# VHH binders against q89az9: the designs that were tried, part 21

Target 1, 320 residues: q89az9
Amino acid sequence: MNLNGEQKSAVLLALVGIDKAIEILKELSIQEIENIAKCMSYMDVISSITADLVLSEFCNEVRINKDQNISFINNNFIISLLKKVLGEHHAVLLLDKFKNQKNISDNIKKLNLINPEKIVSLIKGEHPQIIATILIYLNRNHAANILSYFEDNLSLDIIRRIANFSSLKKLGQEEFVKIIDNLINKYQNSMLNQQGIVTAVELLKLIKRDQETKILTKMFSSDKVLAKRIKTKMLEFSDIINLDDVYIRRLIKVFPLYELSEIMKVEKEEFKKKFYKNMSLENTNLIKNYCSKKIFISNDLIQKKRNNLLNSVKKILYNS
Short names: E, the ipSAE of ESMFold2; O, the ipSAE of OpenDDE; V2, 0.75 times the mean of E and O plus 0.25 times the DockQ between their complexes.

## First folded at step 7 (VHH)

Design u02 (framework vhh_7pa5_2; at its last look DockQ between E and O 0.68; V2 from the best seeds 0.00; counts 0 for: pae E 7.6 > 2, grease 24.7 > 24.2)
Fold by ESMFold2, look of step 7:
Structure u02 (fold): chain B 320 residues (1-320), chain A 123 residues (1-123)
Amino acid sequence: as target 1 above (320 residues)
Amino acid sequence: QVQLVESGGGMVQPGGSLRLSCAASGFTFSDYDMSWVRRAPGKGPEWVSTISGSGGSTSYADSVKGRFTISRDNAKNTLYLQMNSLKPEDTALYYCAKDSYDAWEILSQLRYWGQGTQVTVSS
């Protein structure tokens, strides 16, 4: 078991009780008190085993009567201790600093679990200094993945800001906490909104087609963004042929040509012609040559490739 | 004493153009990155663009990329924003800001705005 000196001190102060802890803390510098209080604020439960190990080590250095104790370190203990030792003004400032640091740490853990593509969509409109600060606190691999999604000029600016970053002061911590909380809230609201859209799509598929059309038409008049998202989620593979040519050209730029060739081999001529008129003669001839070959593709594999194409279409429509 | 004075705002029809200026004084202008930030009525602040002290590097928010161009004249201590293909959504109060690599200082400046220059895009 390896505790550093500050952690050992935090355990000892909790075990001796508040009256004795006050006497001890009055002999320490403000920086030493701050470091120990930080350790105390992160501790939840002190086991009898941990208490014995720390007490034994201390007793080897100094002769002290042992008293075994199991206790909970909580913010009320820390608040009371700091107010009595430092006075209310300095205690308030220090407690605000610890609260901000804990909030940042907890929320950074949540951000490290969110998919990099989603984080990019959440932060792409933020000031480069804010993006840089977020990336500094994330896991290195996670931050690198996120950075790779940005345009070259923005990435250069972000890297410069990371290289020149010193630290957050108290006021910067308060603003950063607000920014991080807002990002977590936006993520959670996005997930709840996505569930609502899924539910709406399920309900719309269960009602009569003419009523479905009436509802979507009226929704388009009152909330175009929501109606567009619902229509996109309802999209089926058979709908691809009805897309405007602009979207087909964008799809061809994004979707791998060889996978498109495999799909085209099993599709109707009308589907093929929709794509051919939107691509180069060279690529058209490559696909036609592939389609003329006797190559077997299993039903399972072709369905997966059709789903991949549909998902690419949905991404294009979502971003338009 | 640092002073930043924005000008060049006004009313314009959709699809029109405006050029904003920011006169800087009280600091060595070429030593600092400069930014444009905007605030639409009833909405929070939105970062628009940043340019390096030398002018060699620029970056833009997705909402304005391809339509807006940031530039600076270090001899005149002046920052510019050329806004083309303006949309009603660009209606906002536009501010320039002295950029800082100290996170606390720049976050504090993003919280505090000067007077700015109003841009209105309408029929």
Scores: ipSAE 0.012, ipTM 0.602, lowest interface PAE 7.6, mean pLDDT 77
Fold by OpenDDE, look of step 7:
Structure u02 (fold): chain B 320 residues (1-320), chain A 123 residues (1-123)
Amino acid sequence: as target 1 above (320 residues)
Amino acid sequence: QVQLVESGGGMVQPGGSLRLSCAASGFTFSDYDMSWVRRAPGKGPEWVSTISGSGGSTSYADSVKGRFTISRDNAKNTLYLQMNSLKPEDTALYYCAKDSYDAWEILSQLRYWGQGTQVTVSS
C-alpha cells in the first residue's frame, strides 16, 4: 500500500503511543496536525503488515532498531490526542469535521458502486444543487454517465451549478451527509424488496400452478403493483409465445428489428409465427432474409439478446 | 431581509388544477433562479421545479413534468406554479425557494423563507 507522508506519519504516531505522539505534534503546525488527524480518522485499523512496512521504512531512514509495536487507531485515541494537543474545543470541531468528511467519503464510495440508472432514480427528486453536489463528489466517469440521463435543461442547470460550486460549510456537510444516507437507505431498501420478490417468485415456482394462479389473482385484486412485479419477474422467455398479441405488437414497436432477427434465426417456427402475424409483411420479409444468411452468433450472445427481449416484454407488461 | 410568501394552495379533487404564487421581497428578484419544493407528510423535501432569473429556462422533476408549469413575473417579484392534472401524491406543503450556487444555503434548507402553502388532492 502506497501511503503518503501524512498517512505514514499517522501510522507512526499511532505506534509510538499518545504520550510520545503529543510531543511530536507539538512541533507541528496546526495544519499538519489537522492533516495527520484526518488521516488517522480514515485509518480505523492498522494492519501488522502496514505497520511493519512503515516502521521498516522509518528505521531504514533514521537507522533505528526495528521495534514491532502493534497499535490500533481508534476514535478514543484520536479524541484524546487532539484534545491534549489542541484543546477540547478545537478538538471537537475538528473531530466533527472529520466525521462528516468521512461519512461523505464512505457514502460516496457506495454511490460510486451503484449503477447510473439507479442513481438517477434515487436523486431525480433532489434539487439541482444537491444533484450537482453529488455529482461533484462522484467519480468523473460515473458522474458523466449519470448526467446523461437528465433532460437538457436540467443538465444545463446542473452543469452551471457545478461550475459555480465553491464548498460545503459545516451545516451543509451535515445536511449533505443526511441526504446521501437517505439515498443509500432507499437503495438498500429497494434491494431488499427486490430480494423479497425474487424469493417470492422462487416459492411460487415451486408450488402447483393452480395455486400459484389463485394466489396471484387474489394478490392482483389487493395489491396490483406487487402482483405485477411478481408476475413480470416470473415471466420466462418461453412464455413470450403465450402472450396476448397486443403485447407482441407493442414489443415489435420498441424492440430493434435487427436484434429480433438475430433471435429469430435460432428460434422455433412457433415463436416466429407469433411475431410474424403481428408485424408488417415488409418486416417479416426482412427477418426471413436475415435468417437465410449464414451468420454465426455465439450462444452467449443469443442468450443476451433473448434476455433483452424478455426485459422489454417485462417492461411493457409492468407498465400496462 | 429575504421574504418569500406562498399562496394559492387548497383542496382539490384528483384531476383538478391550482395555481400557486410566491411573493418575493428583500432581494433583486430577477437576479436569482427560483424553485418550488414540496414536502409531503412523513417525507423529505422534494424538488418540483426551477426557473432561471430571466425566466428563459425551466426544469421539472419527472413526477410533475407535463403537468406543472413554473413561471415568474419579475416586474411583480412573483413566482408562479400552475399545477394541472393534480394527483393525490401531489399532496404536500409547497415552498418557494430562492436558489443559490452556495450549496450550504440549499442543503441546509435555509433557503425556505416562507411558511409554505398546503396543497391537498383528495376525492
Scores: ipSAE 0.574, ipTM 0.877, lowest interface PAE 0.8, mean pLDDT 82
ESMFold2 (binder alone), look of step 7: mean pLDDT 82; pTM 0.832

Design u03 (framework vhh_7pa5_2; at its last look DockQ between E and O 0.40; V2 from the best seeds 0.00; counts 0 for: DG spot H52, pae E 7.1 > 2, grease 24.9 > 24.2)
Fold by ESMFold2, look of step 7:
Structure u03 (fold): chain B 320 residues (1-320), chain A 123 residues (1-123)
Amino acid sequence: as target 1 above (320 residues)
Amino acid sequence: QVQLVESGGGMVQPGGSLRLSCAASGFTFSDYAMSWVRRAPGKGPEWVSTIDGSGGSTSYADSVKGRFTISRDNAKNTLYLQMNSLKPEDTALYYCAKDSYDAWEILSMLDYWGQGTQVTVSS
């Protein structure tokens, strides 16, 4: 256990109990109290080995209760200490500072668990300095994965800012808390909104078709955004043939031709004609040539490819 | 005292062009990178583009790449944003921002933004 003096003091004060800790803290400077309180706020468990080492170093065993060899520190202990030593007003100010530091640490842990691609979608509209600051706090492997999604010039700018980063001052820390809280809230709201839409879609699929149509028609006139989200989520593969040609042309430009060929081989002629109408003769002939071959595709594989096509359609419709 | 004054906004049809300007004073303009940031109705601030102090290195958000060009005239202490092929989605209040690489200065600007210049793209 390689503890500095402030860390040793934090351990000792936790072991002696609040009334004795108050007496000791009153003999210390405000800066010393702040440093010790910071150490305490970062601790969540004190091992018996650490406690024994600190106790033996002071050689004042008669003042320490041995029954407290293993204990935990929580915010209520620290709050009570600071209020009694510094007075309620100054204790509240100091506790707000420590709350911000702990909030940053906890939220960074959450960000490290979120898929890099999702984090990119949340931060890609932020200023490069904000992106750089977030990446500095993340795990290096996670930050590198996130950085790989950005265009070369932006990645260069972000790396330059990371290399020149010195520290966040107090007001910068407070603003950073707001930024990471907002990112976590955006992520959580996205997940909650998706659950609500999923639930609505499941209910709509279970009711009668004529009632479903009435509800969606009225919703489209009163809340077009919500109706579009629900209708897009409800989309089935069989609905693709009914799309406007503009969307089919956009789909053909982004979806791999070879996968489309595999899907076309098993689909109805009406489905094929919808796509042929919207593609070059060159590409149509490539697909027709593939379809004329006697190649068999498993039902499981073709269903996966059909789902991939459907998901590409959903992305195109959602963006339009 | 740093002052940044945006101008050049207006109403345009889709496919149109605008050139935004930002007059800078109160600091050595050529020493700092500069950025454009925008706020669409009902949305938070979105970064648009950044240019380094010399004007040699530029970067753009995906949503504007190929359509917008950031530039600067260090002799006139002026930052520019040339916006071409404008879309309704570009409708926003546009702000310029000084960039000192000090996280404190950048993050403290997120607490408030000046007046900006309004860009409206509608049919």
Scores: ipSAE 0.067, ipTM 0.617, lowest interface PAE 7.1, mean pLDDT 77
Fold by OpenDDE, look of step 7:
Order: C-alpha cells, then sequence, then structure tokens
Structure u03 (fold): chain B 320 residues (1-320), chain A 123 residues (1-123)
C-alpha cells in the first residue's frame, strides 16, 4: 500500500466517524492534526479497496475484527471535524490553506503535462516573480526546459528570484492559484479553439467549393482573423501552385534555397515553373543543377520538407 | 516607510513617446529590483518591465519589448520608463513597484505600489 502513515490515519479517522475521530484527535498535537487534516483534504474519495486495505492492515496490527462501517471522507466531514477540534476560526484558516495547496498542486500537475514551449507562451507575460514561483513548483526538468526559452537577463532574474524564494503567504497562495488557473484556462481555451478550427476546416472541405468560398468570403468581411486562420489551415501543398506570385516571391526570400531545391527535385514541372518565374536566374540555375544530381531523398524527408514549405507559406499568408 | 511617487504620464497620440519617473524613498534603492506594472481599465495588473538593483539586467514583457526602456539612477533614487511608439493598448495606469524576494504574496510580491501615473494613448 502506497499510503504513508498520515494518510492511513486519515482514512482510519474517516472510517471511525466524527465522534470517535474527535476523541482521537484530542490526543494529538496541533501539528499532527494539521498533517492529518491536510491528508484528508487531499483525499476526496476513499475507495472501498483502499479502505479495506487500511482496515486490514490496522486490524492485523491491532488484532481487531475488520467489520466496520466504511465512511467516506467528504468536505463536510473534514470541516465539522476540524471545527470541533480546533475551533471554527482556526479550522477555517486551515481549510483554506489546504484548499489552496491542493489547488496549487492540482494545477501544477496540469502544467507539468503541458509542452514547455506552450508553457512559455502562457507565462512569458507574467512578472518574473510569478514565473519564478511557477518554476519552483514544476518538475525540475520541466522547469529547466522552460527556463531555457527565456532571454539571458530574464533568466538571470528568474534564477535570482528562485534563489531568494522563501514561502508564499496565504494571500499569495490564493493569488497564485488564480494565476495558475487562468493560465490553465487560457491553455484549455486555446486547445478548444484549435479543435474548433480543425472541425470547421473538416466541414468546409466536405462542402461544395462554391459554398465554401461564399462562407469564407463572408467570414472574411466579418472576422478577418478567423477567416485567415481557417483559410490557412485549409491550405494544402498542392495549393501552392495556385498562389499569387507575390506570395511566391515572399516565400523565396525566406525559405532556404537548398531545401527548396530538395523539394523541386521530386516535384512536377508546373511546380518548378511557378517558382522559377519568381526567382533569379542564378537561383534557378542552382536549383536546376541540384536537380540534376543523383541524390537519394527518402519519402519521409520529402514530406517533411514539403510541410516546411507549406508552413512557411501559411505564415506568409496569415501575416498578409 | 517605503514611498514611491510616479510621474510623467499624460495623453499622447499613437506613435508618441512618454517618459515616466518614479521617485523612491524609505529604503535602500540600489538593493532592490524595481518594476513597472500597469493596469488598464477593467483588466488586471500587467507586468511591463523589471530592472535589477544594479541596473545591469533588464527584462520586458513581450508587449512592450523594443518600445519601452527601463532604467534607474541609484544616486537619485529614481526609476525611469522610456516609452516609445506608444499604442492605444498601452493606455493604463502605470505603477512603480519595489520587488520583494522574501515571504511575499503574488499580487503583493511587489512590496509597494505607488499611486500610479495615467498614460492615455488616443488619436
Amino acid sequence: as target 1 above (320 residues)
Amino acid sequence: QVQLVESGGGMVQPGGSLRLSCAASGFTFSDYAMSWVRRAPGKGPEWVSTIDGSGGSTSYADSVKGRFTISRDNAKNTLYLQMNSLKPEDTALYYCAKDSYDAWEILSMLDYWGQGTQVTVSS
């Protein structure tokens, strides 16, 4: 059983009921009570299995019969218990503290699962102290990865703040929870939005082209940003040949020539012509020379390169 | 007692410039990092920039990077924010704040918030 002593105690106290639990808690120090209460606060639901295991262990240890009513730890139970043992005022304070800690812990768990780059995008606008605090609570490797994305001066400041970090006060904890919640919400919303766009694109691809065009045109008039996002997402590699030459010219300026050459080696003549028309003779010759070389490129690599080109195009179009 | 007094705010057109100042007293100015934060109407506080005690290290929010410059004169106990290329989105009450490293609260992680100076960017 992976429960520690305090956790087991919490379970046992829950199982014996509030009246007996109070009697037991009276025999404990305030610190012990706090620790147990903390454990209780983290134990939203005690499974019957867990309860049985704990009871079995306890019964085995004390040679008592297992036949006790299983009670569940709920918030009301915890509140009532703490109020009776510690008084209302102290109980409330303690409960608040535990609640905040739990919330922080839960949110941090979520953050630990989010891609470092995404985390950076979420927190880069936050005060360095907030960033530092977040990093303190994250897994070390994750925090280190995240830190690596920041500029040197900011990183220095963050590290300095981490080094000087002591503790969060109650109010600080509350605010920190809010901040993290907001960050998570922002993340979730972004994911939802992304999913929505994907769905929209899927639908638009299934409808008639004329209807699609009408919808996107109207959307562009009312919500240019959304329209651009959808349109950009809908763009396929095969659509590149149909782009206005102005975009091809922009693409050529930003896309590596060598990579373009690799793509051109396997592309149709029509694709090549589209680009040659929009590039210098010198670069054209370079590409042609490259295409004449017997170089093996895997299909996977070619697809990757195509995707790179497509992404570049999408970026150009989105920013246009 | 820590005192921070912001000044230099005003109304400017988009693309304009302002220079904010913060006079600090009641603590050893050079020992503390200082920050600018802003609050737009209906929005929460937004971090703008931070400078370390020595002035050797500065950091900026992405929203102001390249446009704003934070500096300090430790001899004068004064913090500055040079704001260039101002945008309507920069409209806010700007606060000077002393950063705290010890036993801090998140929104109170800054030891002191001044009264603020209003910056309004409008055509």
Scores: ipSAE 0.151, ipTM 0.643, lowest interface PAE 2.1, mean pLDDT 80
ESMFold2 (binder alone), look of step 7: mean pLDDT 81; pTM 0.814

Design u04 (framework vhh_7pa5_2; at its last look DockQ between E and O 0.40; V2 from the best seeds 0.00; counts 0 for: pae E 6.1 > 2)
Fold by OpenDDE, look of step 7:
Structure u04 (fold): chain B 320 residues (1-320), chain A 123 residues (1-123)
Amino acid sequence: as target 1 above (320 residues)
Amino acid sequence: QVQLVESGGGMVQPGGSLRLSCAASGFTFSDYAMSWVRRAPGKGPEWVSTISGSGGSTSYADSVKGRFTISRDNAKNTLYLQMNSLKPEDTALYYCAKDSYDAWEIFSQLKYWGQGTQVTVSS
């Protein structure tokens, strides 16, 4: 908001009301009063958003101003001042609003750092108005990216709500803060859980195989979801050979044949046989023909392809 | 005064179906998008579905997508929710809510929610 100091002052004076404004104006020079009055004359309607921004800025400035003269201005002083100027009720409301705005701002900053896909996963279950509000507060590019993940009807609704958005009332702000907090918490928890799983997998890989099997078996009986997550994470490329043929058949249906061919070119015969027995003769021949070609593939590329295959397998197993 | 009265709830077995209705009064029904929200015991409110004022656009939470259908009859000032393939996780008090583009009125203290209708899915 590119308001100059006089304009901001005009807004503040308008917000405190005529009686209090007069008291403040008494402390100003005639020229200052004139300038402020002029600004007021050009201001038709002060939007709630503008008002909030100006107030927020004012409060922040009062807090930040390290000037020796303001050293005595503590939070209590500000509160007292606001209460005196605006009255107890309005002061409290304003303070609450500022608190909420700060919280919103802080949380939005965090959301702006989270990848769009993850954001979508977090907010997809929220009411379209909530989604719209979140997008309004996010960086534009980030919001646009996020919006692209939604279905057409939902996107339309979200855009409509954005277009009609005016401001959050106090209750709305409070609720919005709560929602965002919850989203952030959810995100953090998901990250922690992911880290936990990684740690668990690392530990399990270090223990004896028999013990690992016992632990995972028992876990599977008590928490199937967790067990699946750990098992899938533990799965290595070398384990693909040991998978049930049913999973290999599923894999062949979803994994690109050409990429599989590239992998097979460098894999052992046992690996090839595992797949061939689960493939059509036609596809088998295609792969064999490809393997006979003198094509150079870098080790890095092969590893990438192996990882792709492994990820596909993991997905299949997890969803089974 | 906005009045919303939900009905159609009950107890059903998993896989069963229910149709909820919401009778609306006190406002121009067709001018507002309407939503269904639900609250399970011990949980916060969950958005279920939204329909535009005209009925031309609908949106659903992922948890109910493909199973629930929101519709409305503007001539009757009535909102509907057809719930198919119900799951125990769908057990909740279901509320009809008038949407607002302003101030998240939907979530503000049930001011624009009805009393709700109980849906219980249990074997």
Scores: ipSAE 0.345, ipTM 0.773, lowest interface PAE 1.3, mean pLDDT 82
Fold by ESMFold2, look of step 7:
Structure u04 (fold): chain B 320 residues (1-320), chain A 123 residues (1-123)
Amino acid sequence: as target 1 above (320 residues)
Amino acid sequence: QVQLVESGGGMVQPGGSLRLSCAASGFTFSDYAMSWVRRAPGKGPEWVSTISGSGGSTSYADSVKGRFTISRDNAKNTLYLQMNSLKPEDTALYYCAKDSYDAWEIFSQLKYWGQGTQVTVSS
């Protein structure tokens, strides 16, 4: 078993029940009680096997007297225990502290799962002290990735604030919880908006083409941003040949030439001509030379490369 | 008792310039970094710029970089913000703030800020 002493104490106190736990805790320091209560607040369920192992460690005869029920540690147990041991005022103060710490821990886990570039976009308008505080709580590698997106002077300011940071006081903890809740909510709303766009695109693809056009035309007059997002999401590979030359030229500047050559080898001549008219003679000759070679490419691989090209087109159209 | 009084706001055309000032008292001004924060209509507070106590180090939000210059005169206990190439998006109430390691004091201070200095950029 790999429980530390505080975790073992938390298990034992849960097993002896609240009345006996109160008697035991009265003999401990406030710091010791706080550490054990923290362990209890993070525990959800204790198996009978875990209980037996902990009991066996503290009593050579425990295996004979195994009649304890499995206990669940919850906030009501902790609240009752602390109120009786410390008095109501000190118990309430300590419990508020734990609640804020748990909320921070849970929300920081969520932030550690979010892409660094997205977190940067969420926090770039915040005061450097708020950014520094968020980075202190994040996973070290995750925080370093996020920090790398800021320019040198701001990064220096943030690092200085991290180096001088000591702790959040109670008021700061409450505001920090609100800030990270708001960041997570903004992120989740961004994801829900993307899902709504996907759903709308699926529905529009299922209706008649003339109805689709009517709906998109009306949407463009009332909400150009939404209409643009939907139309870009609806784009198919076959639509690329019909794009305005300006977008083809932008695409050629950012898409790898070698990968484009592989796509060109299997595409129709009219597709190739659309790209050739928008690129240099030098690049055109490189692609034509590649296409003349006897190179065989699997269908699965070429489909992946076609999807990569389409995704690049979507990024250009979305951002233009 | 810390006192921060902003001034220098006004109405200006797009592309124009303004210089904000902030008179500080009640603390040793040169010991503290100072920040400008703004609140646009219908939006929450947005950090603009920070300057170190000595004035040797500055940082800016991306939205104002290259257009705004933060400075300080420690002899006069005064913080400045030179705003050039102003855009309609810069329209806001501008507040100066004594920098604190507890950033919630900066934003809770905005809850009690009565005035600031209004900058309006319109044609």
Scores: ipSAE 0.079, ipTM 0.646, lowest interface PAE 6.1, mean pLDDT 77
ESMFold2 (binder alone), look of step 7: mean pLDDT 82; pTM 0.835

Design u05 (framework vhh_7pa5_2; at its last look DockQ between E and O 0.44; V2 from the best seeds 0.00; counts 0 for: pae E 5.3 > 2, grease 25.9 > 24.2)
Fold by OpenDDE, look of step 7:
Structure u05 (fold): chain B 320 residues (1-320), chain A 123 residues (1-123)
Amino acid sequence: as target 1 above (320 residues)
Amino acid sequence: QVQLVESGGGMVQPGGSLRLSCAASGFTFSDYAMSWVRRAPGKGPEWVSTISGSGGSTSYADSVKGRFTISRDNAKNTLYLQMNSLKPEDTALYYCAKDSYDAWEFLSQYSYWGQGTQVTVSS
């Protein structure tokens, strides 16, 4: 681990123990103490390797014998140290600050790992100032990607707010932490729900069809939303031919004819018939004409188009 | 002293319309973006809409987009919210809020919100 000076200092202070650390800290400015304490707050556990590296470096620099003491930085140590050095009141304030900053940092790290589209879905209902603040703390590329999903007026407002952003005050930090926590929780819950649905679908696919039907039927009676989610997730491309014509008609209205034509070019006659009976003669002829053309489409592209069609169907079914 | 006074709330049936007003004083109104926020019973505050100081840009929460329109009259120091196609879920206390670029002034306990006007959508 490539530690900076403050971090190394934090490690050393931890290793020398609280009594000696206090003596050292008394010689430092408040800002220095704050910086070191901050580092300590972020360093929950000092590995033996890290300790050894830091100590070795220190010993080399000051020509002292290597101390083999391994110390752990814990909250109690930090609290005790700061209270003794700064007094109880200032220590508490500083600790609160560090806590908030750490929480923000941790949550931001999590947000940086979430895909932009999902982030947008999570934050789109938030006040522009909150959005702006979040984007400020995110990685720049990630923030830029997220920003691209917003409408022009909102984007403008967000950028304006970013441009005018000042430091986050303590109260703001607390609130910000809460907001981010909530967002993370929402994300986690959504993921859990998604996993559950996937698991349910997997199980349902393994049971007998009659039993599956019974379960889903009963579920529709008790929890229509859940039933729809499961059913739509279970739907495969091959199931499209078995759909009620009413859904096929709805699909035809919203799905691009050209793309449908591309799919039909490689599909079986049964699939084509399912759609033709629900289409105008004009559109049918258009598709037929297209199918007669010698056009090469890659398998990957066809699969993508199939997926698009399937997704459209799923959307229709879910909203029905 | 910043003062915000909301008005125009009331009870309406689903699908109805209301127009909220907010009279602002104690600051240069045109220099600040203004927002509407609402709080439903048992829920936290929800952002509704924001309008820039000049009125040239507006933004809306997805939940109200297409139904609500935020506007302002800087000459009158008044903020407006036209609410159309109201739904029961729109029931809340609606607040006018002065926006700030400074960190979380808007959302902090020191934020400048009015006392709110009650909107109830019920059949």
Scores: ipSAE 0.280, ipTM 0.733, lowest interface PAE 1.6, mean pLDDT 82
Fold by ESMFold2, look of step 7:
Structure u05 (fold): chain B 320 residues (1-320), chain A 123 residues (1-123)
Amino acid sequence: as target 1 above (320 residues)
Amino acid sequence: QVQLVESGGGMVQPGGSLRLSCAASGFTFSDYAMSWVRRAPGKGPEWVSTISGSGGSTSYADSVKGRFTISRDNAKNTLYLQMNSLKPEDTALYYCAKDSYDAWEFLSQYSYWGQGTQVTVSS
């Protein structure tokens, strides 16, 4: 339905009741009062559908205009107005709807700031309908980037659900708010947990080595996941030789052979043997040939190469 | 009155197999897509798989792809999940859900899923 401004005003005044309508009309010009009264007389019966449409538009316009340096409208005023116009039950339902819409909008702004890769890790366990609904609210370029991480069948399903989307009703909005809040909370906790792990590692490095070992041993018994994360963060270059051969093979596949050759040239024979037993004969011979050539002599560069290797090991262990 | 009853859970060793069933009543089963969702201890719901009303389109979470197969028998109003190569991380309470391409209809049921069937994978 197309209603002009005077028709919408007439509906609103009818909804607030005669006493409140009189107070509002006293602030209008005689011509405006006459025009609205004429509209009211022609609108014999106001359907609940028409009332809902006009009230929703009015509430939206009030929210927009308060950002443009217009007189502050107290939330208590809006609540009182709606309770008097619609009755307490329907007013509460409408206010909950608007609160949910604002919560969704605010949280979507936060999600648009998070890298697509991190969003994918947050949502990959969600039902395709939930993923589709999130993507509808995100910026289109952001949503397209996220969608590109899913396999073809899932992407097709998500697109089909987006194409069928119309709107969220009250119960759907309530559940969606909970889901979005949980996603934001997971992201924030992940950031805080990384800080906690760094702090724990710093504290463990400050205590005596025999106490450090006792604590980590007990932690592996009670919380294997946490202990693994801490031990990975504590890993030193000298620990690489003690890794299981499976990890050495994975490391060799991802770490540049040339850089490994530079490291091997300056390392102990014991270290070299650990790697050679996990390499092809061809690659072993390439490294041995490199080691027989004139020596790379920069200590600062060698230390950087060692740190790069250690970081690659940490990445492999983190994903295991 | 919509009713969904899951069964077929149990204890199994890693690498083992189980087949879950979900008996549906109170609606025209073939008209609706169906989903499996699981909830591990201390974790929120995790989507597992979805199948279209006809059975012609399926999708899977990355964590189960290649190991789990969703299917349905529209004559018996029954949804199935064949779970092969089970891992300890598959341990969870498994729920079947009436799916919908309408976000409102799906989300309105999100917190009201049934009792589920327990799957435990331990060695």
Scores: ipSAE 0.189, ipTM 0.727, lowest interface PAE 5.3, mean pLDDT 77
ESMFold2 (binder alone), look of step 7: mean pLDDT 84; pTM 0.851

